# VHH binders against q84jc2, part 83

Target 1, 232 residues: q84jc2
Amino acid sequence: MSKMRNLVEEKFLEFYESWVIQLELYLHQLLIAHNNNTMSETELRHLISKLTTHHKAYYTAKWAAIREDVLAFFGSVWLNPLENACSWLTGWKPSMVFRMVDRLRKSRVVLVEAQVKKLEELRVKTKFDEQKIEREMERYQVAMADRKMVELARLGCHVGGESVMVVEAAVRGLSMGLEKMVKAADCVRLKTLKGILDILTPPQCVEFLAAAATFQVQLRRWGNRRHYVTHS
Below, E stands for the ipSAE of ESMFold2; O stands for the ipSAE of OpenDDE; V2 stands for 0.75 times the mean of E and O plus 0.25 times the DockQ between their complexes.

## First folded at step 5 (VHH)

Design r63 (framework vhh_8fcz_2; at its last look DockQ between E and O 0.65; V2 from the best seeds 0.00; counts 0 for: pae O 4.8 > 2, unsure alone 64.99 < 65, grease 24.3 > 24.2, SAP .797 > .668)
Fold by ESMFold2, look of step 5:
Structure r63 (fold): chain B 232 residues (1-232), chain A 125 residues (1-125)
Amino acid sequence: as target 1 above (232 residues)
Amino acid sequence: QVQLVESGGGLVQPGGSLRLSCAASGFTFSDYAMYWVRQPPGKGLEWVSGISGSGGSTTYADSVEGRFTIIRDNDKKMVYLQMTSLKTEDTAVYYCARPSYKLWYLTGSEYFDYEGQGTQVTVSS
């Protein structure tokens, strides 16, 4: 045990700072591709692959870290308070990404009817998976409350090593269950992202990835403005 | 008023070297990532390289990686592009750029600022 910010939090803070900085650098590459309109389909697919690889790297690192300390991802030290307030089960809410697709459809991209139909099917599937996870999280939270109340009652009535062993096992079990739920939510995020990118054409994928990265970068910048001195 | 002024372009032989400079003013320079973009003859803008606000992270287009180096000096508010092993394909007008950080997909606005005419790099035998 650490007496300060633990090793998982320290390592992931460093990783996340680098990861989001790299995302911003990729964002600017996406926006140049968006603006000049002259890249070949092969070039666009390569850029899209860089972005999907970058997102997969985030989840690879996250899943390694949650094996060690899943609670670090609830109210994370590497996110500002605005970013933490916008989190759904340690990340972006899968169903909300379709609002971004809808905005792009109104202003910047034209979708054919086949794409619209596939996106609606994906939206429904995503919402269903999301609601399933929400139901499981509710049951998990009730179980945690019940175990904590039992622990407090037993400690008030008992002293002894047997009670400590049972409580420690229960806490480990709850942590493992929470890890499974976080991974399930992340899998819905990845499946939703892949599904959208499979439906959109490469130019449309670049617009979507650029919009998503813009939102994430801006959320971070807005939340960090508490230390920012305005110049004008 | 935000200003970005590029300089250091010129005529060079293939295999030659050149260092581009960008002087920035009118904003808190270290808070912004900075980019070099270029416009080759008859083509649209092409992203070249980017550097984080602190300078701790850099990225490069595949076509220039290993040959170009992006550097920033936050005290002097400068961004540089050190170019080596230049090829005829590197011929372009080079611009430095600062992102605007607007939610452009909500408003339809452009994403980043351009602050001048850029600097011409011509690589010719």
Scores: ipSAE 0.361, ipTM 0.729, lowest interface PAE 3.6, mean pLDDT 82
Fold by OpenDDE, look of step 5:
Structure r63 (fold): chain B 232 residues (1-232), chain A 125 residues (1-125)
Amino acid sequence: as target 1 above (232 residues)
Amino acid sequence: QVQLVESGGGLVQPGGSLRLSCAASGFTFSDYAMYWVRQPPGKGLEWVSGISGSGGSTTYADSVEGRFTIIRDNDKKMVYLQMTSLKTEDTAVYYCARPSYKLWYLTGSEYFDYEGQGTQVTVSS
């Protein structure tokens, strides 16, 4: 029997499937731009703006959804197991993008010294922010074994009447904490992305975004292939 | 082997219409988004339009938005580009392309090949 999905899961699944399809189409544009040496800086900036807008749309939708049910994002039924395994607090780990930049540097991208310095500074900052969030998450996870959660555990499967209120209160508390952490993580993601794009030239941005999009699309494809997940 | 064969190009007056066709073979057609690109004389490759594997999502370059329509038939393994209100600046060789999702940034191998010969579209008075 297929697991029943709640309304938030269903809606976001639909959204995400559509969003990924659009990302794939943008990837085509990025790849074309990357291979087109005649595109103007204005044109490249426009393309970059389209991609950034697309990503912003994702977080807008996500934040709306997590207000309703943040727990849905910790099960993320719209992702395959491989994608989920690579997720950090319901999304990509910010520090991961520096690995992409490093790889690009080793291949074709030539950064000037000033860019390298700025990237390193951003890397350090991003790592610091990640660690801060991780510490908070750890604290929160440990704190889950508090009286409210213990009470919830005692209730077990026999939840009814007055017990429902206790359970709801516990879940609300948990959800609020998780929502805060998820938003914090997303902020780090967005700041990191913005930081990288501010450091890179338009052609470099296009290449970076193409790499990132390729990785995301391929990860999804690999995961789907392995687990026989098909998304329309 | 992946094959893409474009057709439908020709000479048309400004304001006219053309419908381009692309026949695809050698891969699971519905698993891939398809896109149209064009190369104007003396210029580089320009993105025109894209359509998702299912056909449910489409995108267009700003220069063709509202004038061009991309559609696909997965049963026939065809992708089409309906062009209307054609302008002189639309003059180009049009290619149908399949995306390559290879991790090129890791391998250093870039696969951006539109394997077709393209179809010439000329808009002139």
Scores: ipSAE 0.017, ipTM 0.461, lowest interface PAE 4.8, mean pLDDT 85
ESMFold2 (binder alone), look of step 5: mean pLDDT 81; pTM 0.828

Design r64 (framework vhh_8fcz_2; at its last look DockQ between E and O 0.02; V2 from the best seeds 0.00; counts 0 for: pae E 12.5 > 2, grease 27.3 > 24.2, SAP .741 > .668, placed apart)
Fold by ESMFold2, look of step 5:
Order: sequence, then C-alpha cells, then structure tokens
Structure r64 (fold): chain B 232 residues (1-232), chain A 125 residues (1-125)
Amino acid sequence: as target 1 above (232 residues)
Amino acid sequence: QVQLVESGGGLVQPGGSLRLSCAASGFTFSDYAMYWVRQPPGKGLEWVSGISGSGGSTTYADSVEGRFTIIRDNDKKMVYLQMTSLKTEDTAVYYCARLSYELWYLTGSEYFDYEGQGTQVTVSS
C-alpha cells in the first residue's frame, strides 16, 4: 500500500505520469537531433522551445498544486523513493546542473571563452542563492523530517476540536512557509535553466537538455527496478 | 579516486539495533546525494534509503520506514544508517552508494556511479 493520497496528490499523480511520458518522447527527439548534423538552427530552436514549454508546464501545474497542498511535494506519491531522495526542496539542486555542463564540456561540447565566463558567473550566483535558501530553510527541517506527523495533523483538521485548532494553525503556518521556500527554490531552478540555455548555442542546448532528461528518466527507471529484479 | 567504505555490520537479534557507517573520500561529498542499498541472500539489490547532499531531504523504502534513519555528516564525510527494530528480513549485505548523472547519461548501464564493498547485517535468534 502506498502513502495516503488526497485530491491534490491524485490530480498531480495523473499529471506527472503523463508529463514524464511526454518528457521521454521529447528525449527521443533530442537524441535524434543530437545524431543529425543536418538539422537547421530553426529546427533546433523549435525543439528547444518544446522542451522549455514542457518544463514551464510542469512548474505551472506544480505552483497551482502547492497553493493547495505544499506538503504533497515533500515525499511525493508520484515519485519513487530514489527520486524523492535526490530532491533538494522538491526538485533538482540548481548548482548540481553545472556538473552536467562541466561533464559535457569535457566530452561532448566545446565552449568559447565568453561562454565559460558567463557560465562561471551564473554558477556563483546560483550557489549563492542556494546557500541563502538553505540557511532560511533551517526553520523547516524538523517539519520535513516529520512529514507523516504533519499529514496526520492535516487529517485531524477535518475532525475539528480545540487541540486540533492549535495543530491546524501550526500546519497552516508551516505550509505557508514551505510554499514560499519551494517557490524560491523553483525560481532559482528556472533562472539557472534559462541562464544556461541563453549562454549555450542551439546544438549545445540540445546536448544539455538531453543530459537533463536522461538523468530524470534513468532516476525513475532505477527507482522502479524492484519489479525487474524479482523472479518467481 | 572515489572510495566508499562501509562498516558497522554484524549479528543482532530480532528487535535489535545497529548503526552502519560509510566513509567517503575522493569527491566533494556535500554535492552528492547518498544512498543505502542492500542485497538479501539469494536476491538482487534493493533500495533502502537516500539523503540529499545537504541532508535536508530523506526518503525510505516502505519496508524500513519508521525503523531506519539515514543521517549524514558533511564535515566528516560520513553517511550513516541507524537501524532499529530489526527483523530477520533485514538480513543482507548493505552498501552505500553515490548517484551519478554521468553514468546515466552516457551508458544507461548502472544507476549508481560508485558502490562500496558492503557490510554484512545478519538478524537471527
């Protein structure tokens, strides 16, 4: 049996399953573009726009959902345990994306001096924003570790009562603070992504987006391998 | 070079406790999520727990939730698995592991970049 699910979780589970399937289909297109040296800049920019739009759709849906239930995004039912373990404030850690850029630079992508300078400036800004968020999140670390207790308290708000009223107020205060922190983290993610795509050329953007999509898809596949290693 | 060294395994009775340790070296430890996986006798690897690079996010397999706690100390470059209420089904070789996008990106062969040598946990009367 899985975690308890409410209406927000069930709606987002359906959305996310479809979203990941579409991401895998876009990954196929990215890999074709990677292997095809005859694609025009216009064709590459169109594909990059599809990926950017797909990621924007994710955050649009996420931000609508966190207004209703931000706690659903801490230990999400639509993610396997491995995916949840890789999360930093409900998503990928912005500064870690530069490891992908560094790896691509060493093996698949040649960057000019101006690009390297701009990427280093973005990396420093991203790390600064991350560390600022981590310091501000200290107040909520215990709440994230006790997500199960907070979810039970949220269920208790449906029952009523005076002790439930105090718990209800605490849950509401925690949820508002966590929503703010999650949105701040997502803004750093979006700013970092947009910054990288603005610095890279279209073929380099295709390489980067393929690496990012591959990481997400493989993390999901590995976390779901429980079914594949069981033989009877 | 990257090294992960597990320790702290042993023989315990059902209901007992153990704390597994993993010492990491050769990489910027705080930048990587760390994981515990285990291999029960005669079975494949199964996921146990994970912790983000900062330590701010943890997750657990359903079978161990509430009984195991993953902890990291970035200053000492250590990750731990605090195990309580141990059951015979927890008998396995336990490995700590580092997730790498590079292996996933290039080959798709393995999810984990590095795994240690493992430490044996045996839960028996």
Scores: ipSAE 0.000, ipTM 0.222, lowest interface PAE 12.5, mean pLDDT 77
Fold by OpenDDE, look of step 5:
Structure r64 (fold): chain B 232 residues (1-232), chain A 125 residues (1-125)
Amino acid sequence: as target 1 above (232 residues)
Amino acid sequence: QVQLVESGGGLVQPGGSLRLSCAASGFTFSDYAMYWVRQPPGKGLEWVSGISGSGGSTTYADSVEGRFTIIRDNDKKMVYLQMTSLKTEDTAVYYCARLSYELWYLTGSEYFDYEGQGTQVTVSS
């Protein structure tokens, strides 16, 4: 909170703050839709589309930002410590959404057998994809201790001259790797989300999206109460 | 109990201005984002604007962007909507709203605070 933020951090912080409030507004609409049994399927689909578009906008902004400074997302100054603690590769863990679906099944949502089967299949696939990414991340993290990174550390002790160029190049290489991993994770998130929405009926999608949005908003609230974060 | 009381509506000509007010009570006002929503005649409810608990962030529907301004006073527990360059399509009942998403998340109970009677805004030549 007391450290200087770079331009990417500042811009994305502003973006995210606005994005979150918009999410809350959509959550409002989702909850209205949930309570309104007179809404047509077309209307529900339109609302779902608005939410998906909103999420796409987030990743569009994120991917633009990570091209400039992917490291900013591993600190994520726009998130509170609780949000950061719950983050997996700079975002929500894809497999988490199945827990949300499970909760809904136990409460308000009735799934037919065919839906259950499809969800389980998707769960397995999602988990597999997560594990694959985790293995790659692990390999990459271990590789940070290789000769190249040791050299980076050595050269990093001095400022100026040729050493600065070498260090910069090394950091760039590292960042590219991280960017790749982050994008891969985001793809899994998007695929998982799409998969779930394709399986669920429009009313069920509204329930799911409301749950997801609520969780995100509440996580932020809980974290802020414990560790006040100002974004203005 | 959560209470929201809207005021400030009226009849105005196209291009005119109105300022809506909402008085909030019954909850920790600064902990919640506040919203303006509206219901045009024969249409469903649509969101208009939102403001974060701290007031540091605002957002607007595309249809009102650049024309409407949402502000809040946490000391007075008020939220306002300054409307300018009003159009006939802005005609609606305007409501102040709060999300009780905490209750929805935890219990599945009532989660929408839509307690106000709304204020009628009519834009007509």
Scores: ipSAE 0.129, ipTM 0.601, lowest interface PAE 2.2, mean pLDDT 87
ESMFold2 (binder alone), look of step 5: mean pLDDT 80; pTM 0.801

Design r65 (framework vhh_8fcz_2; at its last look DockQ between E and O 0.41; V2 from the best seeds 0.00; counts 0 for: pae E 3.9 > 2, grease 25.5 > 24.2, SAP .73 > .668)
Fold by ESMFold2, look of step 5:
Structure r65 (fold): chain B 232 residues (1-232), chain A 125 residues (1-125)
Amino acid sequence: as target 1 above (232 residues)
Amino acid sequence: QVQLVESGGGLVQPGGSLRLSCAASGFTFSDYAMNWVRQPPGKGLEWVSGISGSGGSTTYADSVEGRFTIIRDNDKKMVYLQMTSLKTEDTAVYYCARFSYKLWYLTGSEYFDYEGQGTQVTVSS
């Protein structure tokens, strides 16, 4: 598979496969912890710290890879088509995570009034930041349409070296713009995650992290099983 | 039907060793991460160790790290727990477990099962 994947894709595929396997193993630990009182408060905080460190490691690796090839993160080879279809700017949509919090609140977790107020404030801030990024993406899409003539020049124009430099600058500008937008989206994801974990108590954090990891692991397993069964 | 059968427990002195076994059947064994969990007398379940489907990744509870080793044999559909430097705190019924990947928070479904009877480990003088 010499030219099927570039170096960035190959390295991140290896990283991501290992990362999600470790997330699954942490999920099993979370699931046992969330059902009973077998862990002290210190042990719960340690487990939560392991999960937050694991998530931070993902973004550390992603941002290093983004500097080399941001386009690899749009339709990623390390994700199945279902996972890719659920992506918003290369990851989970920050405002959608509050649906998970809402479900837990209604069936499994009792939140005090102060927590509810803080979660609503965070939801509003998250949605505002999301909408800001979506407006920036819309402006980017307009700029992409304006650059369509540059692409046609690559295939049919006879203007020499100036056309090559214009095309190279346009491609570089597109990649830089996308990199900044992906990092901005990731910052909203990290702010939202940290905000939720700061508002919830340690047992509530364990339940939230277990639910989030369950969704991610199930999405991967469901999407992979469908592909395996169909041999696609 | 999913079947998990634990064995290898017994009475051992502090500092001693035991090797637990789990025979699995009724599912595609290599597709699932496997875990050991334990239940001390009169208490709830504690997670002990986990191993990925391929066996390439393992994790351990802090209380057993360095003393216990989880191993799997996908050809024989077996999971093992090699326990050394046993302490009285390790006294428990040990189960091997397969986790479900259902969205338990949406449906109220169970997220794991352990259908074996477990195997008793007793560490005492």
Scores: ipSAE 0.303, ipTM 0.710, lowest interface PAE 3.9, mean pLDDT 81
Fold by OpenDDE, look of step 5:
Structure r65 (fold): chain B 232 residues (1-232), chain A 125 residues (1-125)
Amino acid sequence: as target 1 above (232 residues)
Amino acid sequence: QVQLVESGGGLVQPGGSLRLSCAASGFTFSDYAMNWVRQPPGKGLEWVSGISGSGGSTTYADSVEGRFTIIRDNDKKMVYLQMTSLKTEDTAVYYCARFSYKLWYLTGSEYFDYEGQGTQVTVSS
C-alpha cells in the first residue's frame, strides 16, 4: 500500500512535517498575542516577523527541492488528498487570503477606508497575476501533446540505450517549464502576503496570520481524519 | 462530555520542583492543543504553557521559560507540567485548558473552551 518515494519526496516530507509542527507553535503564539492586550507593537511586529520568516523558509526549501524534482510537488506525498485538492500550482491560491480578510472584516476586524481601498487594489492585481499564470499553465498543458512529448511517450515504452538520453532530455524540458510556473505562482503568493501585511496594522496582521495558520492546520487535520497519512 | 482533571499541586519551598498532571476524556485528545494556565491570588488568569496536539511543539510564557516543561502522552490522554526552580510568584491555582482553534475562529476572543477544576500550587518558605 505504500509506494516507493524518491529522495526528494522523502526529504521534503521530513521537512514539511517539521515545518508544520513549528507552524503550530507560532499559531499558539499568535492566538495568545491576539488576546493579550498588554503586548506592545514592537512585540507584535516581532511575532509577525517570525511568522514571515517561517514562511520564507518554506519557500527556500521548496525552491531547492523543485530544482531537483519539481514533479514531486505535483504529487505532493506529504499532503493528504484534501490538502492536495485545495492546492493551486503546488500551494495555496493567492486570492484565497482575501476571502479570509473579508471574513475577518465582517466579524472582528475594523478596516479604515484607506485600507479597504488598498486591499481592493491588491485583490485586483493578485487576480490578474493568477489569471496570467493560469493562461500560461493552460498553454503548457496543451503543449504536452506536442511532438516532443509524443516522442517521450513513445520512447518511454522501452527502456534502454540512447532512448534513455532522449527521454531524460524531454523530462528535463518538461520540468523546467513546470518549475518556472511554480516559481511564478510562489512569487504571487509571497507578494500577496506581503501586500496584505503592509496594509494591515500589527494587531490585524496577527489576527490574519492566526486565521491563515488555523485554516492550514485544520485543513490538514480534517484531511488526515478522512484519509490517514502516515509520516515517519 | 469533555472532562479535564488536574492533580499534583501542593506546597513547595522556593527552588523546589513539582509535577502537575491533567487527565483528559470525552474528546479526541490528539486533535487539540493543551495548555496550562494559572490564576495567582488577586490576579487574573494568565497563560503558562502550551503543547500542540501531536506534542511536537511547545511554548511557554516568558515568566516560566527555562523552568517549566510541558509534555503530553496521547496514548494515556495526559498532559503534564514539570515545574522546577519554583518561585513565590508561581503560587497560583493551575488549570489544564483545552485550546480550541474553532472557538477562537468564531469568537475572536476566546480560545480555551474547557478547563479543569484546578490544582493549588503554593510556593512558600
Scores: ipSAE 0.265, ipTM 0.696, lowest interface PAE 1.7, mean pLDDT 89
ESMFold2 (binder alone), look of step 5: mean pLDDT 83; pTM 0.841

Design r66 (framework vhh_8fcz_2; at its last look DockQ between E and O 0.73; V2 from the best seeds 0.00; counts 0 for: pae E 4.1 > 2, grease 27.6 > 24.2, SAP .829 > .668)
Fold by OpenDDE, look of step 5:
Structure r66 (fold): chain B 232 residues (1-232), chain A 125 residues (1-125)
Amino acid sequence: as target 1 above (232 residues)
Amino acid sequence: QVQLVESGGGLVQPGGSLRLSCAASGFTFSDYAMNWVRQPPGKGLEWVSGISGSGGSTTYADSVEGRFTIIRDNDKKMVYLQMTSLKTEDTAVYYCARLSYKLWYLTGSEYLDYEGQGTQVTVSS
């Protein structure tokens, strides 16, 4: 059965589809820039800025949407199953990008010792932050199965009126907590991204961003080939 | 075999217009964003414009924004670049390029996808 999408889902689906398309276009720019050895540092920084701005726009839209319905992002109907399977708290897992950097180091990117050290420090910090958020998420997930929540759920299944209100209130409470966690996760993502970009040189940033965009776009393409996603 | 064939280049005066065409074959055309890139004399490859697979989204380099228009015909497997208000700095070999989705950073593959032989655009008084 086709899941009925709510307004938040529909709006964000439309946004995300457009956003990803734009990301693909930026990806090609990044690839061309990487191949262009005559580009100035200023030009490279400008391109990097465009990409960072693009990512900021995503989070701006996301945060606006989660204020309305954070639960929509735990279903993420705009993502295919493969994308969803790779999601951590409604987005990419921050620690993943370090693996990406490692791969780049093995092939194309030469880092100096100072950069390597800084990246390791950032990795440790990122991991710590991830774990903290995961513990909080676990707490909420476990709490959903406690006696009080079970009773509320039971009341809400068969009785309207006041019982529904009680359940809705409980869900709202949960949603508020989830929203905080999602925002926290996003902050870690943004901090991690910023951290990496601050460590890398502009040419390295371009390559990193290109790799990240490639992975994201390709993951979506792979998933869509396997599972048809209805697009607006 | 993937093929991209550019045409439409030529000599034009400043302020003039030119329409470039690219014929694509050998792949599912609508599945790929298409791009125009150019190589000015003595410079590296420069991105000019891109268009999504469906044609619903377009983007332009700042230097050509408002002057160039990229469009595509998926039925004909064509991508076009309408150039207006041409400037001397627009002089370059123009290439049609397909967006690459290869995980080049993992496999060591080429990160650039296919491009044609190019078409020369010369803007001169």
Scores: ipSAE 0.530, ipTM 0.824, lowest interface PAE 0.8, mean pLDDT 89
Fold by ESMFold2, look of step 5:
Structure r66 (fold): chain B 232 residues (1-232), chain A 125 residues (1-125)
Amino acid sequence: as target 1 above (232 residues)
Amino acid sequence: QVQLVESGGGLVQPGGSLRLSCAASGFTFSDYAMNWVRQPPGKGLEWVSGISGSGGSTTYADSVEGRFTIIRDNDKKMVYLQMTSLKTEDTAVYYCARLSYKLWYLTGSEYLDYEGQGTQVTVSS
């Protein structure tokens, strides 16, 4: 029902369109700062704060919306098909962000050995947290499927209202479980972002944030084209 | 061919006003956010202000917020910078810029797509 939008989807679509436009404007500010040798550390820290505040605002709005309709965030109407195809539990996959750090390290950023060690420790922790969420999601889905089958089997000869009530309860249970898992994934995303920004110097943080925003903005631009061969 | 042509610079007293203009050609103007950047004497580029492709969203460097206003006219393919309460520290060459959407961190390409030749703003008694 991609064409039939409910109130939650319409409201979040309006929010997200504004949010991503503002991200693009912050990206441009970051790109200039990225190659600028005259910006003070205080100015760089202010830029970094603007970006982290912007990302926190996204999650504030998202968590309010998923309480109303978590399923809207699986195949979202405000994202194009390419953006939706790249999602892991309604967002970017935390462990994959280290590929971006690796690329920056190869071409643009020199990290000292202490930073490299800390980033490796964070990468391992992030992967561990991801795997915990994946295992919990799998267990939750199995448990929910088992409970549904048992309830439906028990009510197999009961037709009408009781069967509808059981199905409605099962759907609500799945939605609550999905909300919990989406929020857990978002917490790993925020912890990973904070961890990276704590390890990197302010100029390195600006470069990382610019690369991340470039990817997000470009993914949206690539996926919105109708008449050209898509990149990748 | 992409071209950006800035104009409207000049000599002005502290506290004065100027309006910079940028004429764009050679691309689908409304598809791109546009920016003003400046280069003070002997220094690197400093980002000043940006405006979304539609013109619906703007942002400003802290040093100019409240004093400068960015405006675009997509029908005329123009972007403007209205400057007021000018200070000697605003002295710079001002550039209109279109920034790249390339994945620069994968290829090592430059992020700055196009900028014009600039227009000089000098704030002096």
Scores: ipSAE 0.301, ipTM 0.704, lowest interface PAE 4.1, mean pLDDT 81
ESMFold2 (binder alone), look of step 5: mean pLDDT 81; pTM 0.829

Design t31 (framework vhh_ozoralizumab_d1; at its last look DockQ between E and O 0.01; V2 from the best seeds 0.00; counts 0 for: pae O 7.6 > 2, grease 27.5 > 24.2, SAP .775 > .668, placed apart)
Fold by ESMFold2, look of step 5:
Structure t31 (fold): chain B 232 residues (1-232), chain A 125 residues (1-125)
Amino acid sequence: as target 1 above (232 residues)
Amino acid sequence: EVQLVESGGGLVQPGGSLRLSCAASGFTFDDYAMYWVRQAPGKGLEWVSAISYSGSYIKYPDSVKGRFTISRDNAKNTLYLQMNSLRPEDTAVYYCARGPYLKWSYFTSGFFQHRGQGTLVTVSS
């Protein structure tokens, strides 16, 4: 099943490649800040703000693109197969980010009890929001069997075979529902990220952001080495 | 290769009951929603029931609600339709069909692309 690349995919591929390069540059700054004990709180907050702004720019571009073609974000051409296989509704699974928080707690980061309590409250809320979205996705499987969708399949059969019109009508209805669910998932991602950064101190935020960026960059690099080598 | 095999049809009197089965193979059954559809003589396809991949969500049209019950056994890769209080207008060939695929990283909307050969249900007084 060859997937033809359309204009939305070409445009977002160019955006994403640039976005990842900039993320790698910010990762370098995060690693310097992690290893440099003399950075001021003002310098740390500035760096954290750069990362926050960079992530918001990603979602701004993504939300514009999903209005044109949400299906491009399921099995994306700008991600390698490993990255795509790890996706939950077109992105990282919000509850899994707490594995990075858990690793920070087990390593060199000391969290006070107030932070631990707030992080556990956020973890529970995040999991609840995820489960709500997962239930909505399962409900969507049967909602498509409503009167309109069956009638469109019936009309396609009157043409005497598999109907392009039936498939296109189903894709249009599917795209609206999928766009809402993808945007809801992205809102959970943004709320979870903001919640974590609000609870952690600036040095802890730098360590968290470094771990997250490292994981994303390494997943991309390892997936690219294993699957293919490109010249572009 | 995806295969769906319906069974359990036959001749029954009005008010009677039948249980249809659909044996599935060639795909991961518990990843997909499943449907029952029917085609009466001289008519097009009519949706009869839908069930989500886990069975948590079920939907019926008004024409069969309260009389038909869809269920699935994911361990046996089998879909069922219990039909009670059958009427002559329920006479049709009944097909099971594979619904939407969702694995969080990939999604397809291949409605009715895979269905079986069907099983005939005749309700005659």
Scores: ipSAE 0.277, ipTM 0.683, lowest interface PAE 3.1, mean pLDDT 81
Fold by OpenDDE, look of step 5:
Structure t31 (fold): chain B 232 residues (1-232), chain A 125 residues (1-125)
Amino acid sequence: as target 1 above (232 residues)
Amino acid sequence: EVQLVESGGGLVQPGGSLRLSCAASGFTFDDYAMYWVRQAPGKGLEWVSAISYSGSYIKYPDSVKGRFTISRDNAKNTLYLQMNSLRPEDTAVYYCARGPYLKWSYFTSGFFQHRGQGTLVTVSS
């Protein structure tokens, strides 16, 4: 039985699939750029800009969608279970990207001391911001468990009339809080990404973005193989 | 060696039609999702169509939806793009691109490992 999807889910699913396809095009370009070493700095910067613009477009669409139904993003039907399992507040965890940078450092990327210092500072800040958001999220979750959840539980499976109004009010309250938290998290993501890109050189940025995009694409592929493989 | 060879491009008037073909070789064609992508002058690559390995799933961006039709003949290792109601903004080099290895029921996108040399489509009055 295909899970009944609401309109927000359907629309965003379509958007996301298209967005991912475009991401893969950019990934291809990034990998070419990384391997060719013949591209000018201007060309690299242009490519980086394209990727950043693409990510901004995602959040623009996301924020529009969450205004309609933020709850859709906590059960993101456009993601497979593996992708969902790796999600933090409806997206990638900002601090994760530093692990990617660390991995790059262990391979080909040579960072100067000044870059390392700046990255560490950014890491600390990012973690702080994450924790702050988590605390606020916890506050909302606990608050819901008090009055609103009790009311919802009392209504049971047979909701009608005035009960529907109560449920709607409760959901609205939760949604408002969740929307705030999701936006906050997204801001941290964007700030973190910007911060990293500001610290890295254009070639390093390309490598980083390629790694990040690869991870995203592979995660999706891995998850899909696990759950949607046709055993013929 | 993986080869993708596009053909069918040319000059067409607005409102006209064109059919592109892509001959694939050097890999198991029916194991891969295939894509058409295009690059207009001064613009980046954009995808214009996607088709799963079996052809069961197809996707279009809004920019070409209803006008373009992607199809494939796995027996002939050929990808097609029927373009109708062409517009000046459709002017671009069109490329056939190979997606990742796909062998699942749901259409997904993947890394484009290979792309052809492209064929130029010019829409002008």
Scores: ipSAE 0.016, ipTM 0.327, lowest interface PAE 7.6, mean pLDDT 86
ESMFold2 (binder alone), look of step 5: mean pLDDT 85; pTM 0.863

